# Designs tried in a protein design chat: VHH binders against Pleckstrin homology-like domain family B member 1 (PHLDB1). Part 13

Target 1, 115 residues: Pleckstrin homology-like domain family B member 1 (PHLDB1), of Homo sapiens (Human) (q86uu1r1256to1370)
Amino acid sequence: SKVCRGYLVKMGGKIKSWKKRWFVFDRLKRTLSYYVDKHETKLKGVIYFQAIEEVYYDHLRSAAKKRFFRFTMVTESPNPALTFCVKTHDRLYYMVAPSAEAMRIWMDVIVTGAE
Below, E stands for the ipSAE of ESMFold2; O stands for the ipSAE of OpenDDE; V2 stands for 0.75 times the mean of E and O plus 0.25 times the DockQ between their complexes.

## First folded at step 11 (VHH; framework vhh_7mjh_2)

Design l05 (from j02 with D31L; at its last look DockQ between E and O 0.85; V2 from the best seeds 0.73)
Fold by ESMFold2, look of step 11:
Structure l05 (fold): chain B 115 residues (1-115), chain A 127 residues (1-127)
Amino acid sequence: as target 1 above (115 residues)
Amino acid sequence: EVQLVESGGGLVQPGGSLRLSCAASGFTFDLYWMSWVRQAPGKGLEWIGRIYSGGSTSYNPSLKSLVTISRDNSKNTLYLQMNSLRAEDTATYYCARDIKFVRNPSTGKTTYYMDVWGQGTTVTVSS
């Protein structure tokens, strides 16, 4: 489709904690933007499609987190099985879908838009 | 235990058709992208195509007219339909769980990363 909207949980940039953000994927603008909430009045960031270098299921990070559990407990994904990553030149975004259905949709949408 | 098992390979005459199957177990099949890859004798791996979890596909441009990838999420099964087979299509065909999209920012070339592979099924096209 042209536009996909919904909440995802992501690791924060400056403050390393999991934050709920409202994501907007727009094929015509070729952007993946995120806002504080669904009102879309406070933009927190924009990911341009051309800046996306990688999109992947985060099995490796989930395994690494389990190995070093005591040292990374506060930053561990609230749902490792539904965690995926979007990498740009500047940053690695860790995102958690609220359900398997949402993850299926977002993974497909982001990669097909970026490809 | 995550497992992929291909079947349906064998001997087929030039011009024939063949459908390969890949049975998946040990993971939530409909969550993941899946790919088919082949390897001809003495050659490297050749990516055939990817099917996204919702059923959309992306193909190797050189093979697009010859193949169709489909999936049946209710049966945890991935399929590869091949038509108008030629001797050069003789290869071992693998299904794989496709977990990573990578685009080279300098060249625009894409690459793929698959973390679970089947053992393959062999297709021989010979008169």
Scores: ipSAE 0.536, ipTM 0.792, lowest interface PAE 1.2, mean pLDDT 86
Fold by OpenDDE, look of step 11:
Structure l05 (fold): chain B 115 residues (1-115), chain A 127 residues (1-127)
Amino acid sequence: as target 1 above (115 residues)
Amino acid sequence: EVQLVESGGGLVQPGGSLRLSCAASGFTFDLYWMSWVRQAPGKGLEWIGRIYSGGSTSYNPSLKSLVTISRDNSKNTLYLQMNSLRAEDTATYYCARDIKFVRNPSTGKTTYYMDVWGQGTTVTVSS
């Protein structure tokens, strides 16, 4: 599909909290955008396909690993089994899918889009 | 324990067909990308193709016409259908779990990392 939409829970960049965001994958625009909600009126960020360097399953639960950040907030994934990562040149995104099916769809479209 | 077990290898005549199976256990099979890889005697590893979680596939261009990859998530099984086999297709065939996609930002080269491998099943094509 050219466009894929749905909610994912992503970990914040500066504040390591998990927030539900509405994601829009657009193959033609070559962007993965996320909004506050499904109305897509409040854009929170854009990941360009060209910026994507890595996509992988968080099977090692790296999100739960206490990185020596000055503020070690225990940021355990709400669902480690459905957690995957997208790494860009400037940021590592931790994302949690709402279901196994959703995870399959999102990982597939993101990685194939990044190819 | 995470495990992959290939089966279906054997001796086939040139022009013959063969279907390999890979049984997965110890992990949520339907979440993962899976690949087939082969190694001919005295040669390095050759990537055959990949099937994504949703069932879409990607193939080595050199082998695309000869192979079809499929999966049955209800059976935790990966398949490799091979047709019109040639002597040069003689190899040990491995299934592997893909875990990571990497794109080199400088070259654009893409690489998939595989963390789990089966023991392999041997296919011999000979008259």
Scores: ipSAE 0.830, ipTM 0.909, lowest interface PAE 0.4, mean pLDDT 93
ESMFold2 (binder alone), look of step 11: mean pLDDT 81; pTM 0.784

Design l06 (from j02 with V102I; at its last look DockQ between E and O 0.83; V2 from the best seeds 0.73)
Fold by OpenDDE, look of step 11:
Structure l06 (fold): chain B 115 residues (1-115), chain A 127 residues (1-127)
Amino acid sequence: as target 1 above (115 residues)
Amino acid sequence: EVQLVESGGGLVQPGGSLRLSCAASGFTFDDYWMSWVRQAPGKGLEWIGRIYSGGSTSYNPSLKSLVTISRDNSKNTLYLQMNSLRAEDTATYYCARDIKFIRNPSTGKTTYYMDVWGQGTTVTVSS
């Protein structure tokens, strides 16, 4: 698929809270963008494929552990079993899929797109 | 216990076909990317191909025409279909679980980390 869309819950970068965002994978643009909602009018961020260094399941359950970091609290993942990670050169994204199937789809498209 | 068990290896004649199986247990098979890797006698490991969770595949260009990877999630089984086998295809074949995509930021080279391997099944192609 050239384009994949859907909601994921991602952990904030500075503020370590979990936010539901509308993600758009575009193979042609080589971007993974996320918006406030499905209307795609308010862009919140863009992950460029060339910036992606790692994609993996949160096997270590890092997001499940509560810890204090730089005046922010890293809160437990809403669903550790559906949590996966995308690491870029400057940020580690924790993402929670709405289902196992969704997680598989997103991980597949991200890694195949990043190849 | 997480485990992969290959089967289906054996002796085949040149030009023959063979289908290998890899039975997975101890983990949610459906979630994982799976790879086939082989090692010929006296040679290093050679990646054959991968199947992603959704069923899409990626192959070693040198072997693409000879192999097909598939999976049956209902049986927790990974398959490797090989056709037109040659003597140089003689090797021990391993299935492996991929858990991490890695791209080297300097070179752009992409790799996958395989954390679980089967014991291997040996394929011998000989007249």
Scores: ipSAE 0.838, ipTM 0.918, lowest interface PAE 0.4, mean pLDDT 93
Fold by ESMFold2, look of step 11:
Structure l06 (fold): chain B 115 residues (1-115), chain A 127 residues (1-127)
Amino acid sequence: as target 1 above (115 residues)
Amino acid sequence: EVQLVESGGGLVQPGGSLRLSCAASGFTFDDYWMSWVRQAPGKGLEWIGRIYSGGSTSYNPSLKSLVTISRDNSKNTLYLQMNSLRAEDTATYYCARDIKFIRNPSTGKTTYYMDVWGQGTTVTVSS
């Protein structure tokens, strides 16, 4: 698709907590942006397609590397089976989809946008 | 156990068509990107194409006009349709499971890590 919109839960950048964000994938702008909510009035971040280095399904192994923080129970995905990862040069994003079908859609659109 | 089993190979006349199948078991097929790869006798591996979970595809530009990849998630089966076959298409054809997209920063080219491979099915194009 040209545009894909929906809520994903992601690990925060500054504060390591899981946050619900409204994501907007836009193939024409070549961005994956996220906002506070579906009204798209407050932008929280942008992931440029060209900055994406890796996309993968194996959330459990990647999440295990974060267990050295004292807040390991806070950093553990609320739904590990629905978690996927997007790596850029600056950051590793952990994203939780609301369903398996949503996860497949998001992974497909993000990878085809990055490719 | 995770398993991929290709079938449908055999002898085919030049100009003919052939559909290969790949039966998947031991994992949730719907969740994974899948690829076809071939190896001609005495040659290296040649990537044919990839199909994403939702059915969109990406092909090797050199082969794009000759092949179509599809999947039937209800049957856990991946397909490769080949048309207008030539002797140079003689090869062992493998299906593989892709688990990770990787961008090569120096070339900008994309690759995937393929962790599970089938045993292959042999296609011979000859009169």
Scores: ipSAE 0.542, ipTM 0.788, lowest interface PAE 1.2, mean pLDDT 87
ESMFold2 (binder alone), look of step 11: mean pLDDT 81; pTM 0.784

## First folded at step 12 (VHH; framework vhh_7mjh_2)

Design m01 (from l06 with D31L G54Y; at its last look DockQ between E and O 0.89; V2 from the best seeds 0.00; counts 0 for: SAP .679 > .668)
Fold by OpenDDE, look of step 12:
Structure m01 (fold): chain B 115 residues (1-115), chain A 127 residues (1-127)
Amino acid sequence: as target 1 above (115 residues)
Amino acid sequence: EVQLVESGGGLVQPGGSLRLSCAASGFTFDLYWMSWVRQAPGKGLEWIGRIYSYGSTSYNPSLKSLVTISRDNSKNTLYLQMNSLRAEDTATYYCARDIKFIRNPSTGKTTYYMDVWGQGTTVTVSS
């Protein structure tokens, strides 16, 4: 698929809270963008494919545990089993899919896009 | 316990076909990328191909025309169909679970980390 859209729950960068965001994967633009909602009017961030260094299952359950990171409380994942990570040069993204099917789709498109 | 068990190996004549199976247990199979890897006698590991969670596939270009990877998530089973087998295809074949994609930002080289392996099944191609 050239474009994939849907909600994911993403952990914030500065504020380590989990927020639902609307993600848009665009193979042609080579971007993974996320917005406040499905109307795609308020862009919150863009991940360029070329910046992606790692994509992996959160098998270590790093986001499932409450921990302190730089004096900021990191809350546990709302669903550890459906949590995956995208690492860029600048940031590690923790994301939670709303379903197993969604997780399969998103991890596939992201990793194949990054290849 | 997380486990992969290969089966279907054996003796086959050149030009023959063979279908290998890999039974997965102890984890949510349908979420994970899966790979086939082989090792010929006296040689290193050779990646054959990968099937992603939703069914798309990637193959070693040198083997693409000869192999097909598929999966049945309802049976927690991974398959490797091999056609037109040659003597050089003699090897132990392994299935593995992929858990991490890595791209080197300097070289662009991509690798996958495989954390679970089966015991392997041996394929011998001989007349």
Scores: ipSAE 0.858, ipTM 0.924, lowest interface PAE 0.4, mean pLDDT 93
Fold by ESMFold2, look of step 12:
Structure m01 (fold): chain B 115 residues (1-115), chain A 127 residues (1-127)
Amino acid sequence: as target 1 above (115 residues)
Amino acid sequence: EVQLVESGGGLVQPGGSLRLSCAASGFTFDLYWMSWVRQAPGKGLEWIGRIYSYGSTSYNPSLKSLVTISRDNSKNTLYLQMNSLRAEDTATYYCARDIKFIRNPSTGKTTYYMDVWGQGTTVTVSS
């Protein structure tokens, strides 16, 4: 569809902990943005489609172990089977879907938006 | 443990049709993007198309009118329908699991990484 909204859990940028954020995928604006909650009044970040370099299933979970070794505390995903990654030039985003159905939706919309 | 097994290949007359199947096991099939790829004798790999988890498709433009990809998530099965087959379509046909979209930052070209491949099924088009 043109717009997809929902909660995903993501690893924080500054404070490395898993945070629940309200994500908005907008095919017309060509953005994947995220807010504190569903009211969409406090924007926390924007990922432009053109900035997306990679989208992948993180079933290997190798990146989380690397960060722990460097003493950057990145706790293991609360649900590794439903974890995926979006990479931009500046950042690697780790995201966890709340269900298999949500995972299918978000992976499909993000990748087709980035293409 | 993780397996993809293609079937349905064989000898087909020119102008004929054929439906290939790919049985998936050892993973949650409906979670993943899937592709078909073929390799003619003595040639490189040629991507045919991709199907996303909810059934949208993307095709190689040169093959788009000749093929249809579908999936039955309840049966863990991927399909390739081919029509109006020609001698040039003689190849080994592979199904593969797509796990990673990649955009080359220097050229802007997009591609996918496929981590699991079947052993292939051979289609021969000959009279």
Scores: ipSAE 0.750, ipTM 0.871, lowest interface PAE 0.6, mean pLDDT 88
ESMFold2 (binder alone), look of step 12: mean pLDDT 81; pTM 0.787

Design m02 (from l06 with D31L; at its last look DockQ between E and O 0.90; V2 from the best seeds 0.82)
Fold by ESMFold2, look of step 12:
Structure m02 (fold): chain B 115 residues (1-115), chain A 127 residues (1-127)
Amino acid sequence: as target 1 above (115 residues)
Amino acid sequence: EVQLVESGGGLVQPGGSLRLSCAASGFTFDLYWMSWVRQAPGKGLEWIGRIYSGGSTSYNPSLKSLVTISRDNSKNTLYLQMNSLRAEDTATYYCARDIKFIRNPSTGKTTYYMDVWGQGTTVTVSS
């Protein structure tokens, strides 16, 4: 398909916590964008296909739980088996699919878009 | 234990056809990209093609007319159909699991990292 939409859980940029985002893959625009929710009214980020340097299955479980003396930040993936990574020059994105079926779709569309 | 086991190699006549199989075990096969790679005697590795988890394919342009890659996710099996075989297609054929797409930022060249390989099956095209 030329367009794929759906929720993925991703690690946040500023606060390192897992956040649910509405992702829009658009092969014609050559972008992978994400919004606060499915209404697509607040854009949170754009990943351009040409900026993608790596796409991979996260077998090494790169996320880690963190604690500070007065508050706790949680970075452990909510589902390590369904976690994948997209690396750009500027950032490493950790993403979690809601199901095996969703993971098959998202991994396929993202890598074929990047190629 | 993650395993890939190729089978179906043997001797074929020029112009003949052959189907290779790759039995996968120890992992969730339908989540993963898969490739076929071959190595002719005394030569380097030559990538044949890749199949994505949903069944779409990408081929080495020089081999596209020879081969068709398919998968049966319900049987954890990857296939390579080869047709119109020639002596130059004599090689050991490997299946491999692809887990990482990589683009070299300096050259723009793309590749994959294949973390699990089968032991190979040998195809000989000769009279």
Scores: ipSAE 0.725, ipTM 0.863, lowest interface PAE 0.7, mean pLDDT 88
Fold by OpenDDE, look of step 12:
Structure m02 (fold): chain B 115 residues (1-115), chain A 127 residues (1-127)
Amino acid sequence: as target 1 above (115 residues)
Amino acid sequence: EVQLVESGGGLVQPGGSLRLSCAASGFTFDLYWMSWVRQAPGKGLEWIGRIYSGGSTSYNPSLKSLVTISRDNSKNTLYLQMNSLRAEDTATYYCARDIKFIRNPSTGKTTYYMDVWGQGTTVTVSS
């Protein structure tokens, strides 16, 4: 598929809360973009394929632990079993799929796009 | 316990075909990428191919024409179909679970980390 769209729950960068975002995978543009919602009017971020260094299952459940720091809150994944990670040079993205099927689709397109 | 068990190996004549199976247990099989790898006597490991969670495949270009990887998620089983077998295909064949994609930012080289391996099944191609 050239384009894949759907919601994922993504952990924030600075404030490590989990936010539902609308993701758009575009093979031709070689981008993974995410928006506030499915209307795709408010862009929140773009992951370029060339920037992706790692894609992996969160086996260690690194996002499953809730911690409070002085300036940053880290919350556990709402579903560790459906959590996967995309690492770029600048940032590690924690993402939670809404279903096993969705996780399969997103991990496949992201990794094949990054190849 | 996470486990992979290969089967289907044996003796086959040149030009013959063989289908290997890999039974997975102890984990959610349908979520994971799976690979086949082989090791010929006295040689290193050779990656054969990979099947992604949704069923798409990637193959070693040197073997693409001779192999087909498939999976049955309802049976937690991975398959390797091999056709037109040659003597050089003699090897121990392993199935493995892929858990991490890695791209080297400097070279662009891609690799996968395989954390679970089967015991292997031996294929001998001989007249």
Scores: ipSAE 0.860, ipTM 0.925, lowest interface PAE 0.4, mean pLDDT 93
ESMFold2 (binder alone), look of step 12: mean pLDDT 81; pTM 0.786

Design m03 (from l06 with G54Y; at its last look DockQ between E and O 0.86; V2 from the best seeds 0.76)
Fold by ESMFold2, look of step 12:
Structure m03 (fold): chain B 115 residues (1-115), chain A 127 residues (1-127)
Amino acid sequence: as target 1 above (115 residues)
Amino acid sequence: EVQLVESGGGLVQPGGSLRLSCAASGFTFDDYWMSWVRQAPGKGLEWIGRIYSYGSTSYNPSLKSLVTISRDNSKNTLYLQMNSLRAEDTATYYCARDIKFIRNPSTGKTTYYMDVWGQGTTVTVSS
């Protein structure tokens, strides 16, 4: 797995709503990039492998974080069972996979890239 | 309900081989990364290695040549194959479920949070 591509639903950075983004994992570039759609013409963000500090499946962490930091949480995940998180120094990304199989793949590639 | 049970420990001659098993129940095994960890008598915990959902592995560099981790998702079972065993490999061996990758931003060292542990199986390497 040099490259992995697919749609994930992500909590937005500035406007806190769930947005569908086309993600591209690239082992050679050492990046996890996301675009508006599969045409890859409008880049919305880049996560460098070395910036990744945490990756986890903990659905309870999403719920517990909402309770723990309830004054700052906006919305719950549309599918908590398929939600995983990627934390960098500057941001916590919440990502919802379209299936359990997709979630396993994305979690595996992101973590093996980050190590 | 969530449970991990190790088996396959026992007495082994130096230079011998041994395969440990870890039976998982009460959760969707396929979804989770899994680790093996050991503790020699009077020592702290030593991480052996990890296997990801689809079979990629990461090993403690000091043990990489001695061990192989595998999983059979259809049987909910994790395995540790150990070869060329030495007296210093005498330990209690644990399997654990990894749920969180963590990198120390200052040192770059990585670790995992392990939320479910087995009770361990003891391996003794002696003449």
Scores: ipSAE 0.605, ipTM 0.824, lowest interface PAE 1.0, mean pLDDT 87
Fold by OpenDDE, look of step 12:
Parts: structure tokens; sequence; C-alpha cells
Structure m03 (fold): chain B 115 residues (1-115), chain A 127 residues (1-127)
């Protein structure tokens, strides 16, 4: 698929809270964008494919643990089993899919797009 | 226990076909990307190809025309179909579970970390 859309719960960068965001994977633009909601009017961030360095399951369950990071409380993932990570040079993204199926789809499109 | 078990190897004549199977157990097979890798006698490991969770595939360009990877999630089984086999295809064939995509930011080279391997099944192509 050229485009994939859907909600993921993403951990914030500065504020380590989990927020539901609308993600848009665009193979042609080579971007993974996320918006406040499905109307795609308020862009919150863009991950360029060429910036992606790693994609993996959160098998270490790093997001499942509450910890302090730079004096900010990092809360556990709302669903560790459905948590996966996208790492760029600048940031490590923790994302939670709404289902196992969704997780599979998103991980597939992201890695195949990043290749 | 997480386990992969290959089967289907054996002796085959040049030009023949063979389908290998890899039975997975101990983990949610559907979630994972899976790869086939082979090792010829006296040579290093050679990546054959990969199948993603919903069936999309990636192949080694040198082998793409000769191999097809598929999966049956209902059976927790990975397959490798090989056609037009040659003597140089003689090798031990392994299935492996992929858990991490890695791109080198300097070179752009992509790799996958494979954390689980089968014991391998041997294919011998000989007249």
Amino acid sequence: as target 1 above (115 residues)
Amino acid sequence: EVQLVESGGGLVQPGGSLRLSCAASGFTFDDYWMSWVRQAPGKGLEWIGRIYSYGSTSYNPSLKSLVTISRDNSKNTLYLQMNSLRAEDTATYYCARDIKFIRNPSTGKTTYYMDVWGQGTTVTVSS
C-alpha cells in the first residue's frame, strides 16, 4: 500500500506522556507523519524514512516500566505487548498499536518503506 | 521454549525443485518477520530472503528468480520454495526470526537482527 493511516498511541518527546495521534504513512513522500486527529489539519511531527535507523518490538519492555528520565516521569506503556519502537538519529519513538494486527501492519510498512 | 525446526532438505538433481518448511513454536509467529539463510560448505552465511507479517517479501537479488518465501500463520510455518536448483545451491538452509531492523546511517546499509535460528536442513544438489 502506498498510504497507511490510523491511530497510534505515541510517547511524548519532552513530556513523557502517552498521546493518541493519527499517523499517516506515505511511501511516495517517504514520510511518516502524525496529526492530532484523523482530520489531518494539525501536524504534530514528521519522520522521514531516511532518518529511520531502527525499528523493533519493545521486547525489552523499556516502555513498560516507570522511570525517571531527565527529571521527567516516564510512564509505562498502556499496552506493552503492542508497543514497538522507531529510532531516528534524533529521537526514539515509542508507539502502541490498537491491536496486534495494526502493529504488524505498521511495522511492516515502516520497515519496508525505510529499506 | 522458542523454537524453529527446518525440514524438507535432501538430495535433488540439478534442475529440480524443493520446498523447505520451518515450524515455529513458543512465540506468536504472526507478529514476526522471518528469514531464510543458507551456508554452503566452506562458505559464509548468505541471506536468501525475508517475509514480513502480512506476506510481503524481500529477496536477495542474486536468488530472487529461483526462490519464493511464504508463510502459513495458521500452521505457524514458514516455507522456502526453490526451483531450478543448481550444484551451487548445495547448502544447509536455516530459518530465522527477525526482531530488529537496522540501517547504518553512514552507509545506508540495512540489516536485520535474527535472534532465533533453527538447526538447519541440508540440501544437496547433485546428478
Scores: ipSAE 0.848, ipTM 0.922, lowest interface PAE 0.4, mean pLDDT 92
ESMFold2 (binder alone), look of step 12: mean pLDDT 81; pTM 0.787

Design m04 (from l05 with G54Y; at its last fold request DockQ between E and O 0.86; V2 from the best seeds 0.81)
Fold by ESMFold2, look of step 12:
Structure m04 (fold): chain B 115 residues (1-115), chain A 127 residues (1-127)
Amino acid sequence: as target 1 above (115 residues)
Amino acid sequence: EVQLVESGGGLVQPGGSLRLSCAASGFTFDLYWMSWVRQAPGKGLEWIGRIYSYGSTSYNPSLKSLVTISRDNSKNTLYLQMNSLRAEDTATYYCARDIKFVRNPSTGKTTYYMDVWGQGTTVTVSS
């Protein structure tokens, strides 16, 4: 398909905590967008395919590292084995799929969109 | 222990066909992108193609008409079908696990990082 929709958990930008977001991959628009929820009424961000520099399995579990952020430790990924990364010039996105099935789909669509 | 083991290599006549297998163990095979790569004697590595988790493929344009990559995720096995073999196809054939896509922002060139490689299986095409 040219469009893939679903929930992923991602590390937040300003507030470093794991947040559930509704992602929309659109091969025609060449965007990976994310919204507050599946109603797609409040856009939280857009990742353009041409801005994607890296897509990878988080083998080093970099999203699981503890660090001080504001006044708290940022907790490790809720599921390190299903965590993957999308890097743009400006940001490294850590994403967690809800299942192995979802991870296979999202990794495949994101990388083929970025190619 | 993460392991990839190729098999099915050997001597084949020009014009012949051969199917290589790659048995994977020690990791969740169906989660990962996989590639075949070959190296002819005295030459560098040549990427053959990649198969994604759900079975779509991408091929080296120079080899696309000669090869077919498939996977059986229930058997943790990757395959390379080769047809119409020529002497120039004599090489060691490797399977590898792809874990990272990278685009060079200056040139737009794309590459993948392969973190686990098999030992290789040798194919010799000769009368």
Scores: ipSAE 0.757, ipTM 0.873, lowest interface PAE 0.6, mean pLDDT 88
Fold by OpenDDE, fold request of step 16:
Structure m04 (fold): chain B 115 residues (1-115), chain A 127 residues (1-127)
Amino acid sequence: as target 1 above (115 residues)
Amino acid sequence: EVQLVESGGGLVQPGGSLRLSCAASGFTFDLYWMSWVRQAPGKGLEWIGRIYSYGSTSYNPSLKSLVTISRDNSKNTLYLQMNSLRAEDTATYYCARDIKFVRNPSTGKTTYYMDVWGQGTTVTVSS
């Protein structure tokens, strides 16, 4: 897929709250962007493929309510079973898919984009 | 209990093919990337290929022309098809669950980490 769009719930970087964002995967642009909503008018962030260092299933790492990663407090995911992580050189993104199918799609496109 | 069980190994004549199955249990199979790996006698592990959660595949370039990996999520089963087998394809074949992708930012080298392995099924290619 060249482009993939959909909502994911991601944890904030500074404020460790979970927020629903509209994600846009663009293989040609080599970007994973996220917006406030599906109208794509308010860009909140961009993850460049070249910056991605890790993609993994988070539910396999810890079921603890609170974890420390690089001295950062991590709040428990609203749905650990559908939680995955994308690590860049400067940030770790926790993402929750709305469904199993969505998780499969997003993890596949992200990891293959990062390869 | 998380488990993978390979089957379908046996004796194959040169030029023949193998069709292996890997039955998964104890976890949500359809969420995970899955790999096939083999180990020939006296040699190290060799990655054969991977199938991602939604069905796309990646293969070892040295084996790509001979290998097809597929999955049936309704059966929690992973498959490996290899054709035109040679003696050097004699090995124990393993299926494994991939859980993490890592790319080294300095070298660009990519690595997948596998946390669950089957017991393996042995394929012997011999006349």
Scores: ipSAE 0.881, ipTM 0.939, lowest interface PAE 0.4, mean pLDDT 93
ESMFold2 (binder alone), look of step 12: mean pLDDT 82; pTM 0.787
OpenDDE, look of step 12: ipSAE 0.860; ipTM 0.925
ESMFold2, fold request of step 16: ipSAE 0.658, 0.695, 0.692; ipTM 0.825, 0.856, 0.861
ESMFold2 (binder alone), fold request of step 16: mean pLDDT 81, 81, 81; pTM 0.788, 0.788, 0.787
OpenDDE, fold request of step 16: ipSAE 0.876, 0.874; ipTM 0.936, 0.936

